VHH binders against DNA replication and repair protein RecF (recF). Designs and how they scored, part 7

Target 1, 363 residues: DNA replication and repair protein RecF (recF), of Pseudoalteromonas atlantica (q15zz5)
Amino acid sequence: MKLDSVQIRNLRNLQHVTFKPSHGVNFILGINGSGKSSILEAIHYLGFGRSFRTSKHKNVIQNEQESFTVFCECLEDSTTQRLGLSRSINDTVSVSINGIKGNKVSDLVSLLPVQIFTPQSSDILLGAPKLRRKYIDWCLFHVEHSFLTCSNAYSRLLKHNNALCRKQQVGYANPQRVYWTDLLAQYGSELTEFRNAMMTRLIPLITSNLAQFLPEFCVEISYYRGWEKGLELNEALTKSADRDYKNGYISVGPHKADVRFKISGKPAQEVLSRGQLRMLVAALQLATTQCLMSYTQKTCIFLLDDVGAELDAAKREVFIDRLLESNTQLFVTAIEEHQLEFIDKYQNKKMFHVEHGQVREES
Below, E stands for the ipSAE of ESMFold2; O stands for the ipSAE of OpenDDE; V2 stands for 0.75 times the mean of E and O plus 0.25 times the DockQ between their complexes.

## First folded at step 1 (VHH)

Design n04 (framework vhh_8pnl_2; at its last look DockQ between E and O 0.02; V2 from the best seeds 0.00; counts 0 for: pae O 15.4 > 2, unsure alone 57.1 < 65, grease 24.6 > 24.2, SAP .718 > .668, placed apart)
Fold by ESMFold2, look of step 2:
Structure n04 (fold): chain B 363 residues (1-363), chain A 124 residues (1-124)
Amino acid sequence: as target 1 above (363 residues)
Amino acid sequence: QGQLVESGGGLVQPGGSLRLSCADAGFTVSSYYMAWYRQAPGKERELVARITSGGDTNYADFVKGRFTISRDNAKSTLYLQMNSLKPEDTAMYYCAKYPSEDFYGTLEYSFDYWGQGTRVTVSA
């Protein structure tokens, strides 16, 4: 689904904003502090249920307001879909789908695949393995209908098994601990199978994209499943049990997985410049967009924050072209009009100007 | 894990009313989404009504206008007020609770808790 209209209320400096984006590419021009990133943040909430700028939802609510709201309309098969999300100062979320409330956040975000590219997106490569796991899991969430159930079951079992480890520390033995360990291994193995299959799909796409964005490097991509090679997960859990009971948590499994990027045997983040890391991230995000289209035919909404600072001019244009070819609706922010000189070639486009939290469509 | 204890079921004539209660020992009701489900003989369990942590409600089409879900946080109790009861409402009614889900918390605790159920029989 592509956004046909967007309404934003009481989000940062955006008191009441309504605009009708193009289904192609949307350029949002404004100085820093005007509200342009807050428009992307609003759309990001529809696709993730949270901000890309802060974990504290109350800081996103406009001063002296009790909540913010983001609402959109999408056209699908001649039927209008109406989607909304509101977050309040008490951290309560409300999700509306076609006028019906009481929905889960996962119900909303499954309908609107959203990705974002920001100055901080290199954190996928520079940060903790959790960020690289989230990269894979975003794609699995939208491509594999059984993934969410499996992932949630593993998470519940992991919490339960961690609690059993802590109880063992103080002498409270659970008579069913083998049963719970076996269940953890069962769902952990299934989760790992999902991730292995997804990496098999993504690696060729990433490699192909890197020929365009980093042709001077050969990047080796591999997946570490989170436990010792050659063991079944049940065996690994048994082998680590004494340590896990002593420490109070499960130390092996898919919650310890990682994706590794190497150039000539060295971690890519130790070889590549900051600009080159951004090119690698662009290749990664294009790959998940391509995978989404190929396996589901779903539209991706792609948010590109501060385009002038993040990509070389030529690579900027190529990235946008590749995203549009992948059934993507783009929202691109920029500060200066000259950063957008290449836009004349796009026929399905709109330009918006943002000043003091107000949005005006050009033309 | 807290225990959910349903009560308030029984026999009633068509057109009658019942109020089901669900007590949540060990956790406050406001900490979780809560719901009523029902299961008639030979059928799958189906959602009757849901109330979110923020108080939003959702009702199955077959019970809209006749049933009302509510919660009393001071007593840690969930209610289902059932009015204008019909013979097809005869079922075992279950209270359930589950944590709210957040996309970035997909690995977080979302295991459902269920009660034993309370039987509702509408004569006919």
Scores: ipSAE 0.000, ipTM 0.278, lowest interface PAE 11.8, mean pLDDT 83
Fold by OpenDDE, look of step 2:
Structure n04 (fold): chain B 363 residues (1-363), chain A 124 residues (1-124)
Amino acid sequence: as target 1 above (363 residues)
Amino acid sequence: QGQLVESGGGLVQPGGSLRLSCADAGFTVSSYYMAWYRQAPGKERELVARITSGGDTNYADFVKGRFTISRDNAKSTLYLQMNSLKPEDTAMYYCAKYPSEDFYGTLEYSFDYWGQGTRVTVSA
């Protein structure tokens, strides 16, 4: 779906903002502190149910207000969807879909694929394996309908099995242990199959993107499933059982999975400069966008925050072009107009100016 | 939580066949991972076969193609077709299901996830 209209209330310095974005690329220009990132944050809430800037929702609510609200009208298949999210000072969330309240956040986010590229996006490569799992899982969430059920089940089972490990009262031969471990293995295996299939789809796309974004490097991409090769997950769980019970947590399974990037046998993050790492991340996010479009025909909303600071002129243009080729609705923030000198080539575009929490469309 | 009810067990000669059934009165079997377990006298309970929500099946090594796990979603029933039965297959057979997603985070282990079992005896 593409956003036709966006309304924001009481989000940081945005008291009451309404704008109609282009279905192509939207440039948001303003000085530091004007509210550019807050606009992206509002859209991010629709796509994720949370901020990319903070884990504390109360800090996103405008001062002296009880809640913020983000509302949008979206177009999909000639039908208009009305979507709304509100967060209150007590961290309660309210989701509205087509006028119906009481929906889950997952119901909302399933309708709006959103991605964001920020300075922190490099953490997908530099940070913990969990971030790379999230990368895969985002795509699975939007592409595979059964993924969420599987993933949630595994997570709950993992929590339960961890609790069993901590109790240390359930022996290996205990029927309860056998039962819960088997269930964990079943859902874990299914989850791993989802991820394997997705990686099989993503790797060629990533590689293709890298040929343009980082032609000077050959990046090897591999998926580590989270347990020893050649073993079924139940076997791996059995093999690690004593250790896991001693440590109080399950040490093998898809919750330990990772995606590895290597150049000439070395971790890519050790070889690539910061700028080059950003291009690698760009290639990754473009790939998931491409995958989404190819398998679901859904449009991805893509948010680029402070593009002038993140990518050089040549690279940011290439990235924007490639995203638009994938039928994305793009939002790009910038501080200065010179950072966007190439924008004249885009036919389907809008320019917005943000000042003191107000948004004005440039005519 | 729906109660699982196993049936179909009995006395059979070696080489014979049995079809076990597990009926779930409360839930659709399609929404759950389902499995058959067995417990012989003096032995630990062991997995026989399992089926995922997607329909994928897995069998214990000792099955060697002799057993088939299946489900009828319309009837909310799990089946185990057992062919070429051996004396070693003599056991109490239990049906198990994955608990409701709503309960995983809050409920401890419950025997409600198991049926009462059906006895299979293979003897000449």
Scores: ipSAE 0.000, ipTM 0.203, lowest interface PAE 15.4, mean pLDDT 88
Fold by ESMFold2-Fast, scan of step 1:
Structure n04 (fold): chain B 363 residues (1-363), chain A 124 residues (1-124)
Amino acid sequence: as target 1 above (363 residues)
Amino acid sequence: QGQLVESGGGLVQPGGSLRLSCADAGFTVSSYYMAWYRQAPGKERELVARITSGGDTNYADFVKGRFTISRDNAKSTLYLQMNSLKPEDTAMYYCAKYPSEDFYGTLEYSFDYWGQGTRVTVSA
């Protein structure tokens, strides 16, 4: 869906902001602290239900206020949707869809695919495997309607099996343990099939993007499913059962899965500079937008925060051009116009200036 | 981390009323969404009503104006007030809770766990 209007209330230094973005690309300029990243943070809440800057919702609420609200009108083909999210200081969340309150966050975020690229995006490569699994699972959530049910079932069963491992006196009831382990293996195998299929779709797209973003390197991409090669998941769980029971957690399965990137046999993060890692992440995130466009009728909203520092102008231009080719609605922040020297070539664009929490569209 | 126990079901005549209760016996989780689902024989489980920790509510079209969902966080209890009951409301009613605060919580846990259910029969 394309955002047609956005309203933000009591979020950071944004007391009351309303603007109508372009369906193409939106450039948001302002000095650090003006509120430009807070505009992206508001849109990010609509697609993720959370901030990309802090885990504490109370820190996002404007001082001396009880809540913040983000509201938008969206176009999906010819249908207008009215979506809203409010977060309160007492840790409650309220989601409205077309004037009806009490919706799940999943109801909202499924309607509005949002992706983000920031200077911190290299954490996907440098961080724990969980961040790389989140990359795949975002794609699956938006592309495969039955993925969420499978993901939830596996997570619930994993939690239950971990609890059984911690209660060591229960473990002597082998038939009961076998029942829960078999059920875990069933849903874990289904989850792994979803991820294998998605990796099959993503790898060619990533490789194609790397030819433009990182042409000097040959990056090998592989998926590790989370257990020993050559075994079915139920066999791996049986093989690890005694160790898992002693340690108090399930040690094998898709919750241990990872995506690996290698250059000449070495982890990419040991070979690439920080700027080159950001290029690899850009190739990865561009692939999600391309995948969504290819396998669904949904359009993506892409947030590009602080594009100036270590992305050269040519790479920024290519990234924006490729996102627009995937029918993406872009929001790009920068301090000054010279960081966006290529903007004059875009016709479906808007320029916004942010100063002291106020937004003005450039005439 | 707790368990859900439903009660208040029974046999009632068409046009009658029942109040269902769901006790969260293991802990209080104010950040959880809570919901009532129902399942009639031979049919799939369907959402009846949902309530956020802050009290915002959402209802299935087939119960709007007849059912009211509410919660008492101090008592760790969820309620469903059912008025103007119809034979088609006959079902096993289930209580559920799940975190629903962000996208990643949605991926990991849409439903934390289900109760065992309470039976509602609407007949003469």
Scores: ipSAE 0.223, ipTM 0.645, lowest interface PAE 3.1, mean pLDDT 84
ESMFold2 (binder alone), look of step 2: mean pLDDT 74; pTM 0.756

Design n05 (framework vhh_8pnl_2)
Fold by ESMFold2-Fast, scan of step 1:
Structure n05 (fold): chain B 363 residues (1-363), chain A 122 residues (1-122)
Amino acid sequence: as target 1 above (363 residues)
Amino acid sequence: QGQLVESGGGLVQPGGSLRLSCADAGIIFSDYTMAWYRQAPGKERELVARISTGGSTNYADFVKGRFTISRDNAKSTLYLQMNSLKPEDTAMYYCATVPDYLESGWYDEDYWGQGTRVTVSA
């Protein structure tokens, strides 16, 4: 789905901003503090229900305002949809779809596949396994209609089983306890099957992208499902039961899953420079847009924030070109025009200038 | 699947105190950031206080110094100690889980209680 118009109110320094992006690539220019990253943050809220810069929504609301609002008009198959999200200082969220309020955030974000690449995107490789699981799960959320229900059920069952372990009033052999761990194993196995299938789809795409982004390296990609090889999940849960009961949490399952990247047997993060890690992340995120396009024929909105950091002009050009080949609608921030020397080759583009929280179309 | 049940509301005179409790059925409590919200007649719900899984607290300016949020993970119970109550504190008080999209899953489900009524009047 493509954004045809965007309206932002009371978000950071953006008091009231409206603009009509290109369906191809949009270059957003401005100095630090002008509001260019805040425009991407607004679009990110429509696709994720949250900021990519902070977990504290209060920090996103403009000073002395009680809420911010992001509204857009989207085109898909000649149908215009009107989508809106408002978040208040009261930690409440309001979602509007075609003028109807009371929708869930998941209803909104399922309509707008949004991906982002920032200087902090290397945290996918350097950070906790949870960020790598989120990478897979984003793809599943947009490709598999039943994934969210399964994932939510597993999360709730995990929290319930963890609480039962902590109370220690009920031993593992108790029928109530066995009932809940059996359900956990059922949903956990289903979740793992979704992730295995998705990794099978993603790995060839990532490998193809790496041939252009890191041709000097052979990166091995593997998925660890979160428990001992050769065991079914119910067997692994039984084997770990005494430890889990003592420690107060479930220690095996897809909530412990990870994606591993190795070069000549060593973790990629020990071999690659920071710039090279960013190329690996670029290959990973490009694969998500390619996967979405190939399996659903849906298009992605892609946000590239501050791509001048550690991505040279040639690699930025390749990244943008490959994203456009998958019919992605791009939003790219830059401080100066010279960071975009390759821009003249694109026909379906718009230039926006951001100054003091206001947006103007250039060219 | 998850259920939150508030208790402790009632009628109290200005300057009085009440202690609200929110009990979980043992399903999700200790793994969530928890919050108290309130809604006065004709107004939108507003955050009163928030407490993280690690015990870090955050308060709305209008209750700071008067209300104290706390949690007992062993009892799966959230508390709100309300002191120096004012007529302006009259509202329905709700217990809720707060999703943290940076630390939790992509799409955590919000759990809300049915609310407990607090009336501050002479």
Scores: ipSAE 0.015, ipTM 0.261, lowest interface PAE 7.1, mean pLDDT 83

Design n06 (framework vhh_8pnl_2)
Fold by ESMFold2-Fast, scan of step 1:
Structure n06 (fold): chain B 363 residues (1-363), chain A 123 residues (1-123)
Amino acid sequence: as target 1 above (363 residues)
Amino acid sequence: QGQLVESGGGLVQPGGSLRLSCADAGFTFSEYAMAWYRQAPGKERELVARIYSGDSTNYADFVKGRFTISRDNAKSTLYLQMNSLKPEDTAMYYCAAEDSWYTLGYPEDYDVWGQGTRVTVSA
């Protein structure tokens, strides 16, 4: 789905902004504090239901206002979809889809696949395993219709089993405890099969992208499912039961899964420079857009925030070119026009200037 | 989820050292990236240092070489060793458990903040 128009009200310093992006690439220029990242933040809300800059929605609402609103018109197979999200200081969320209110956030974000690359995106490699699991799970959410139901079931069961371990009110061999552990193993195994299948699809795409982005390195990518090799999940849970009850949490399962990146046996983050890590992250995120297109024919909206601070012109050009080859609609922020010297080669593009929370199309 | 509790702040002379601690009660500490932020009077909170589950670290340029962040997942405790303190380091220091989970609005995905500990660097 491609954004045909975007309207933003009372978000950060954006009081009232309306613009019509290109279906190809959109360059958003402005000094720090102008509101260019806030435009990306608004689009991110439509695709994730949240900010990429803060967990506190009230920090996103403009001072002295009670709510912010993001609205868009999207084109899908020549049909216009109208999507909107509003958040208030009272933690009220309102979602509108084609004039119908009362929708869930998950209903909205499932319609609009959005990916983002920011200076903080290297956290996928440097951060906790949870971020790498989310990388896989974002793909699954948009590709597999039953994934969210399975993932939610596993999360609820994990919380319940963790609470039972913490309470320690029933013995380890109690039939009721066995029931909850068996149910956890059932959903956990299903979740793991989804992730195994997705990793099988993503690894070749990532490897292909790395041949262009980091040709001097051989990056080995492996998936750790979250428990001992050779065991079924139910067996692993039984084996760890005494430890888990002592510690008050379930220590094995897909909630402990990880994706590992190695170069010559060493973690990639110990070998690669900051710029090279950026290229590895770029290869990972490009693979998600390629996977979506190949499997579902869905197009992705891709947000590149402050790319000029992290990537030189040549690296930005390669990344943008590859995303456009995957029929992605791009939004790229930069402080200065000279950081985008290569833009003259793009035909399907628009330039927007952001100053004091106001947006103007260049022409 | 539980609360983060900071300690170790105080008054120190320029060039001195302090060790801040942040204790967790009631959430899965090892699943989070942990960070120290600071807020000087009249300024916004700014990131000082971040540590990931694999002990990889990231520092703000103004503290590189002077501050060291570390964690003990078994004790659910985060530390900030502060050396060569300057008057500019005077601030309220906050511990944060950062969750960058893009989960569609689930409450468990929000950042957890402590109440802060005061550091004053004055002659």
Scores: ipSAE 0.005, ipTM 0.237, lowest interface PAE 10.2, mean pLDDT 81

Design n07 (framework vhh_8pnl_2; at its last look DockQ between E and O 0.30; V2 from the best seeds 0.00; counts 0 for: pae E 13.0 > 2, unsure alone 57.8 < 65)
Fold by OpenDDE, look of step 2:
Structure n07 (fold): chain B 363 residues (1-363), chain A 124 residues (1-124)
Amino acid sequence: as target 1 above (363 residues)
Amino acid sequence: QGQLVESGGGLVQPGGSLRLSCADAGSIFSDYAMAWYRQAPGKERELVARITSGGYTNYADFVKGRFTISRDNAKSTLYLQMNSLKPEDTAMYYCAREIDYSYGDEWLTPFDYWGQGTRVTVSA
């Protein structure tokens, strides 16, 4: 689904903004503090229900306002979809789909695959395994309809089993412990199967992308499922039971899964420079976009923040080209025009200027 | 990822006060909702208070204004100020961190990170 129109109200310095993006690439030009990133943030809210800049929604609301609203019209199968999200000062959220309020955020985000590339995107490689799980799960969420149900069930069961572990610590035995553990193993195994299948699809795409983005390195990609090789999850859970009781939490399962990137047997983040890590991340995000398109024929909205700062001229052009080849609707922010010297080659494009929270389309 | 460590529990008389602390060393503290739970002997663990990443608070019905949950993001520490304590408040008190769910489904954001607890005993 591609955005036909976007309306933003009371989001940071954006009091009232309306624009009609190109279905191709949209360049957003403005000085620091003009509101470029805020525009991306607004779109990010539609795709994730949250900001990429802060976990505090209150700080995103314009001063002296009670809430901000992001609204869009999208076209899918010749039908216009109307999507809206509002966040209030009390951290409540309201979602509207085609005029119907009371929808879940997950209902909204399921309709709009959104990705973002920022300086912080390198955290996928530098940060905790959870971020790499999120990377996989984003793609699964948009590609596999049954994934969310499975993932949710596992999460609930994990919580419950953790609670049982804690009870065991204090001498409270539960006669149904085996039942709950088995159920955890069942859903955990299913979740892992989803992830395995997704990784099987992603690894070739990532590798192909890296041949262009980072040709000087051979990156080995592996998936750690979260428990010992050769064991079924129920076996692994049984094996770790005493430890888990002692610690008060389940220590094995898909919640401990990770994606590992190695170069010559070393973690990639120890070998690669900051710029090279960015290219690796670019390859990863491109791969999920490619996978989404290939599997679902859905289009991805891709947000690229401060392209001049993140990638050199040659690399950012290549990245943008590859994204557009995957039928993305692209939003690219920049501070200076010289950072976008290659934009003339794009036919399906729009240029927007942001100044003091106002957006103007260049004619 | 990390360990929550509770402290501040102890023995107090009815009507007394305690301040519990929870140190979070395992994650970006400011990004998560936090909560206090308690479990009395022979009873189920129950929510006492919750504070969002934005600082908004919710309390269990039995609190009735006696307790205050707060957080110091600079110190990555969660607090529970307990006033007007009653014998029925005797329990093991646990600190919890909310799971970060990327898709914003509120029912899928349970608290799943726990400390070892600190014991509070209210007795004459």
Scores: ipSAE 0.008, ipTM 0.241, lowest interface PAE 11.8, mean pLDDT 89
Fold by ESMFold2, look of step 2:
Parts: sequence; C-alpha cells; structure tokens
Structure n07 (fold): chain B 363 residues (1-363), chain A 124 residues (1-124)
Amino acid sequence: as target 1 above (363 residues)
Amino acid sequence: QGQLVESGGGLVQPGGSLRLSCADAGSIFSDYAMAWYRQAPGKERELVARITSGGYTNYADFVKGRFTISRDNAKSTLYLQMNSLKPEDTAMYYCAREIDYSYGDEWLTPFDYWGQGTRVTVSA
C-alpha cells in the first residue's frame, strides 16, 4: 500500500503535521534540525514499530507531551485503510487499524513494507552477520506467509535448547534432550530452506543491479547456512553437542548464518572504497524492493535519508529511477539545494520544505 | 550464544548500593540489546532497564534516577548500578538478552534466554 496522507503529532519538533505525499517520489528539503529526518522517523515507526535513531521512545516524544502519534491513510484495492501507532512516556504502544485498537505491532508492520537508506546503512556490509540475516529476513517476512511462525518457533526452541545447555553445565541433564534437539533441527532446517530460496531469488537481482552500480567488479555472493556442508542440521547439532554443553549455548544453525560478498576471493569490504560499499548496499536494497514487487505485487515505501551525503549525483539519480521502476513510494531528504537539481525530471513528484517542524508543499 | 551469569546480589540496608554484573560468555553479546528484569515473590517479572546494542538506554519509571545500566562489549558484560535501595527493590534480578529485529518488537520473543538470577534483599 502507498500513503495518501500522513499525520504526525508530538514527535520531536513536529507538533502537528499533516501532508499528502505523492505516490511516486517525495523530496523533503531542510537544514539539519528542521524536522526532515523526524518525518522519515514517523513513517519508519509505521513500518517497524520503532525509531531508526534511538531505542528511547521517550526521546522521540515532544517535550512536555505524554505521547506521540503517527497516523496514515492508504489505498488498497479502492478501500481506504487507516493505520495508527502511538507511543507513550510509560513505554507502551498502541496500534490502531481502521479504528480498532489492541492490534499487535506485527499486524501493522506487515501491512506497510518500509525500507530505509541512511548514512549507517553500510553497516550491513561492515557489521556483524546479524545485519545480513536481517536483510534476508525482511524480505522473507513480507514474501512468505509462514516465515514469521517458523522464525518465532526456531527462536523459542533455540532459547530453550540454550537453557538446556546451561543446565547441563551444572549437572542437570534433561531426559527429553533428544526431543528438543530434533525440534530445533526441524524448524532450523525449515528456516534455512526459506533463506536458501530467498537468496536464489535475490542473487540474480543483486547481480543485475551491480552491473549498473559497480560494473568494474564481479561480486561473488554466497550464503553460509550456519553449519558445515554435507551434514543435515540434526547431524551437525549432534556433532557439536559436547562443545555446546561445555560452553552453554548452541553453536551451529541458522542463527549463525551469513551472506558473504567476495571480489577475487577477498571480502568485498576489504576491496571496495567507502563510496563503492554504498553502491553495493544500494544494489542490495534495490534487489529487495524488486523481489517484493515481483513475488507479492506489494508496494515498498522507501526512505532515503540525506541522499546527498550517501550518493554522488549520477548514482543518486539512477538509484531513485530504479526504485520508482519497482513500484516504490519514495521519500527523499536532502540538505543542499544543488542535491535536488534533477527534480524536474520526475512527473509524479512532490516537493516539501521543512522549517522549524512545519511542512510546506511546494507547487 | 552463551550463558548469562549474574553476580553482585546480596543483603543490603535501605539507602545502600549494589552493582550487579552479567557476563555473557557467548561471542554475540554486541549483537543484542540487553536488559535487567526483576521478580519479587508472587509478582510478575518487570522491566528494570534496557540497553540496545548501540548503547541507548531505557528505564522503568520506578527506578529512574537511582539505577544506571551500562555495558562493556569488550568484556561481554552488562552492569546495573543500584543506588538508594529501598525495601521495595527486594527481588530476584535477571539478566536477559533481547533480540532486536527490524520488523517490530511484539511478535518476536524479546529474549534469547534468562540468566539464573541474583538475589537482592533490602532489609530494614
């Protein structure tokens, strides 16, 4: 679904903001501190249930207020959907879907696929494998109807099996240990099947995008499932059991998975410059928007925070063009006027100016 | 992955201080948000403090200003400095590893596992 209107109350310096974005691309111009990133943060809350800038929801609430609220209207098959999220000082969350309270955050975020590109997005390549697993899992969450149930089951079983390892460290062997290990293997294998299938879909898309963004490099993309080749997961869990019980945790499985990017046998982050790493990240995120569209027909809402700092002028324009070709609703922030000199090119666009927490549509 | 091992609990007089530690022997400590919870006898567990992998903190209103959560990623250790302790703070204190996913918090379990707990008793 695409946003028809957005209403923001008491979020940072945004006291009461209402605007009607274009279904195409929305350019948001403002100096640092004006509120432009706070607009993206509001939309991010609708798609993730949390801020991309802080874990302290209280810091997002405007001074002297008890809560903030983000509300949107969007169109799905000629029906208007009304979605809202509120966070309060006591750290509670309230989700409203078409006027009905008591919804889970997962009910809300499943309706609005949101992605964000920020100065920190290169951490997907430079950071821990968890970030690369989150990359795959975002796509799976929106594409595969049973992924969430499988992922939750695996996480609960992993928690339980880790607890069994800790109990055995202190001499308490559970007589049902084999049963719990077999269940962990069952769900771990299923989770791995989801991720393998998703990587098979993503790799051609990433490779195609890299031909445009990094044509001088041949990037080899592989998926490490989290245990040695040639073994079923239950065999790997059995093989590692003595080590796991000694150490107090399960050391193999899809929770150890990673995506690897290599150039001529070396990790890509050791070969590519910072600017080239940003191009690789752009190729990755474009691939997930393309995958979402092609396999589900769902629309992605894409947030580009401070596009001028992250991409040079030529690549900036290409990235936006490719996202729009994937039926994406874009929100692009910029600080400097010259970073937006290509705006006249786009027919389905709106320009917004942000100053002191107020939003004005240019027309 | 790793066992969470709490330490630093004990008996203290009202107004006293304790420093709780939680060692995470696993190699993935820096990937997780970490939290302290407490449970008094016959009560539900309640959040005391939370710290994300990026270092952002959140405190329950009843302990704000008296407790400070911190982490040392190099030592894979979580801390809770508790000052101005009151008899109402008597509880079992648990270290927990939270999972920080990008899809919203509610449908994913927030914790990988709980530690064994450390007893804090504030006796008049």
Scores: ipSAE 0.000, ipTM 0.192, lowest interface PAE 13.0, mean pLDDT 82
Fold by ESMFold2-Fast, scan of step 1:
Structure n07 (fold): chain B 363 residues (1-363), chain A 124 residues (1-124)
Amino acid sequence: as target 1 above (363 residues)
Amino acid sequence: QGQLVESGGGLVQPGGSLRLSCADAGSIFSDYAMAWYRQAPGKERELVARITSGGYTNYADFVKGRFTISRDNAKSTLYLQMNSLKPEDTAMYYCAREIDYSYGDEWLTPFDYWGQGTRVTVSA
């Protein structure tokens, strides 16, 4: 799906912004604080239901305002879709799809596959395992119709089991306790099967991308499911039960899963420079757009925020070119046009200038 | 979840030092990535420093070489050692942690990763 029109109200310094992006690549130019990253933040809300800059929605609402709204018209197989999201200071969310209100956030974000690359994107490699799990789970969410139901069930069961452990009111051998643990094992095993299948699809794509982005390195990619090799999840949960009850949390399962990257037996983050880590992240992100195209024929909206600070001009050009080859709609922020010296080669492009929360298309 | 409680802020002269602490009561602290953010008056909240569960660190360019982030998993405490403080470092400093839930959990319940903050004022 491609964005034909975007409307933003009361988001950061964007009081009322409307623009019509190109289906190819969109360059958004402006000094720091102009609102260019806020435009990407608005699009990110449509694809993730959240900001990439803050966990507090109230901090995204313009001062003195009760809510912000992001609305778009997008094209899907020659049919126009109208999508909207509003979030208020009391943290109420409202989602509209084709004029119908009362939709779930998941209903909206499932229609708009959005990915982002920012200075903080290296956190996928340097951050907690949760970020690498989210990388896989984003792909599953857009490819597998039953994934979200399974993921939500596992999340609810994990919360419940953790609460029971923390209260320490009943022993781990109690029949009620065993019931909840067995149910957790059932959904956890199902979730793990989804992730195993997705890793099988992603690894060849990532490896292919790395041949272009980091040809001097052989990166070994593996998935750790979150518990001891050779055991079924139910067996692992039984084996850890005494420790889990004592410590107040479930210590094994897919919520502990990770994706590991190694070079010559060492973690990639210990071998690669910061610039090389960014290239590994670029290879990972590109693989998600390729996976969507190959398995669902869906296209991705890709946000590149402040890439001039993280990638040199040659690497940035390669990244943009590869994304466009996957039929991706791009939004790229930069301070000045000269930071994007290769832009003249793109035919399907638009230039936008952002100043004091106002957007103007370059003629 | 557990409550985040920041401390260690105060008034200092330019060139001074402060050590901020963040205690995460009732949490599985060692499994979370932790971060310090700051918000200056009239500015947006910005990342200062982050440390992963494995101890890998990253810093904003404007504090690199002056600030050091560290963690003590046994005490469930996050620290920010601030040296060579400048007037432009004046801000509310917030501790943040990632929650270890499954994909899509953010859509089920709005939740706040942030503590209440601790004020740092750098002036003569």
Scores: ipSAE 0.036, ipTM 0.385, lowest interface PAE 4.9, mean pLDDT 83
ESMFold2 (binder alone), look of step 2: mean pLDDT 74; pTM 0.752

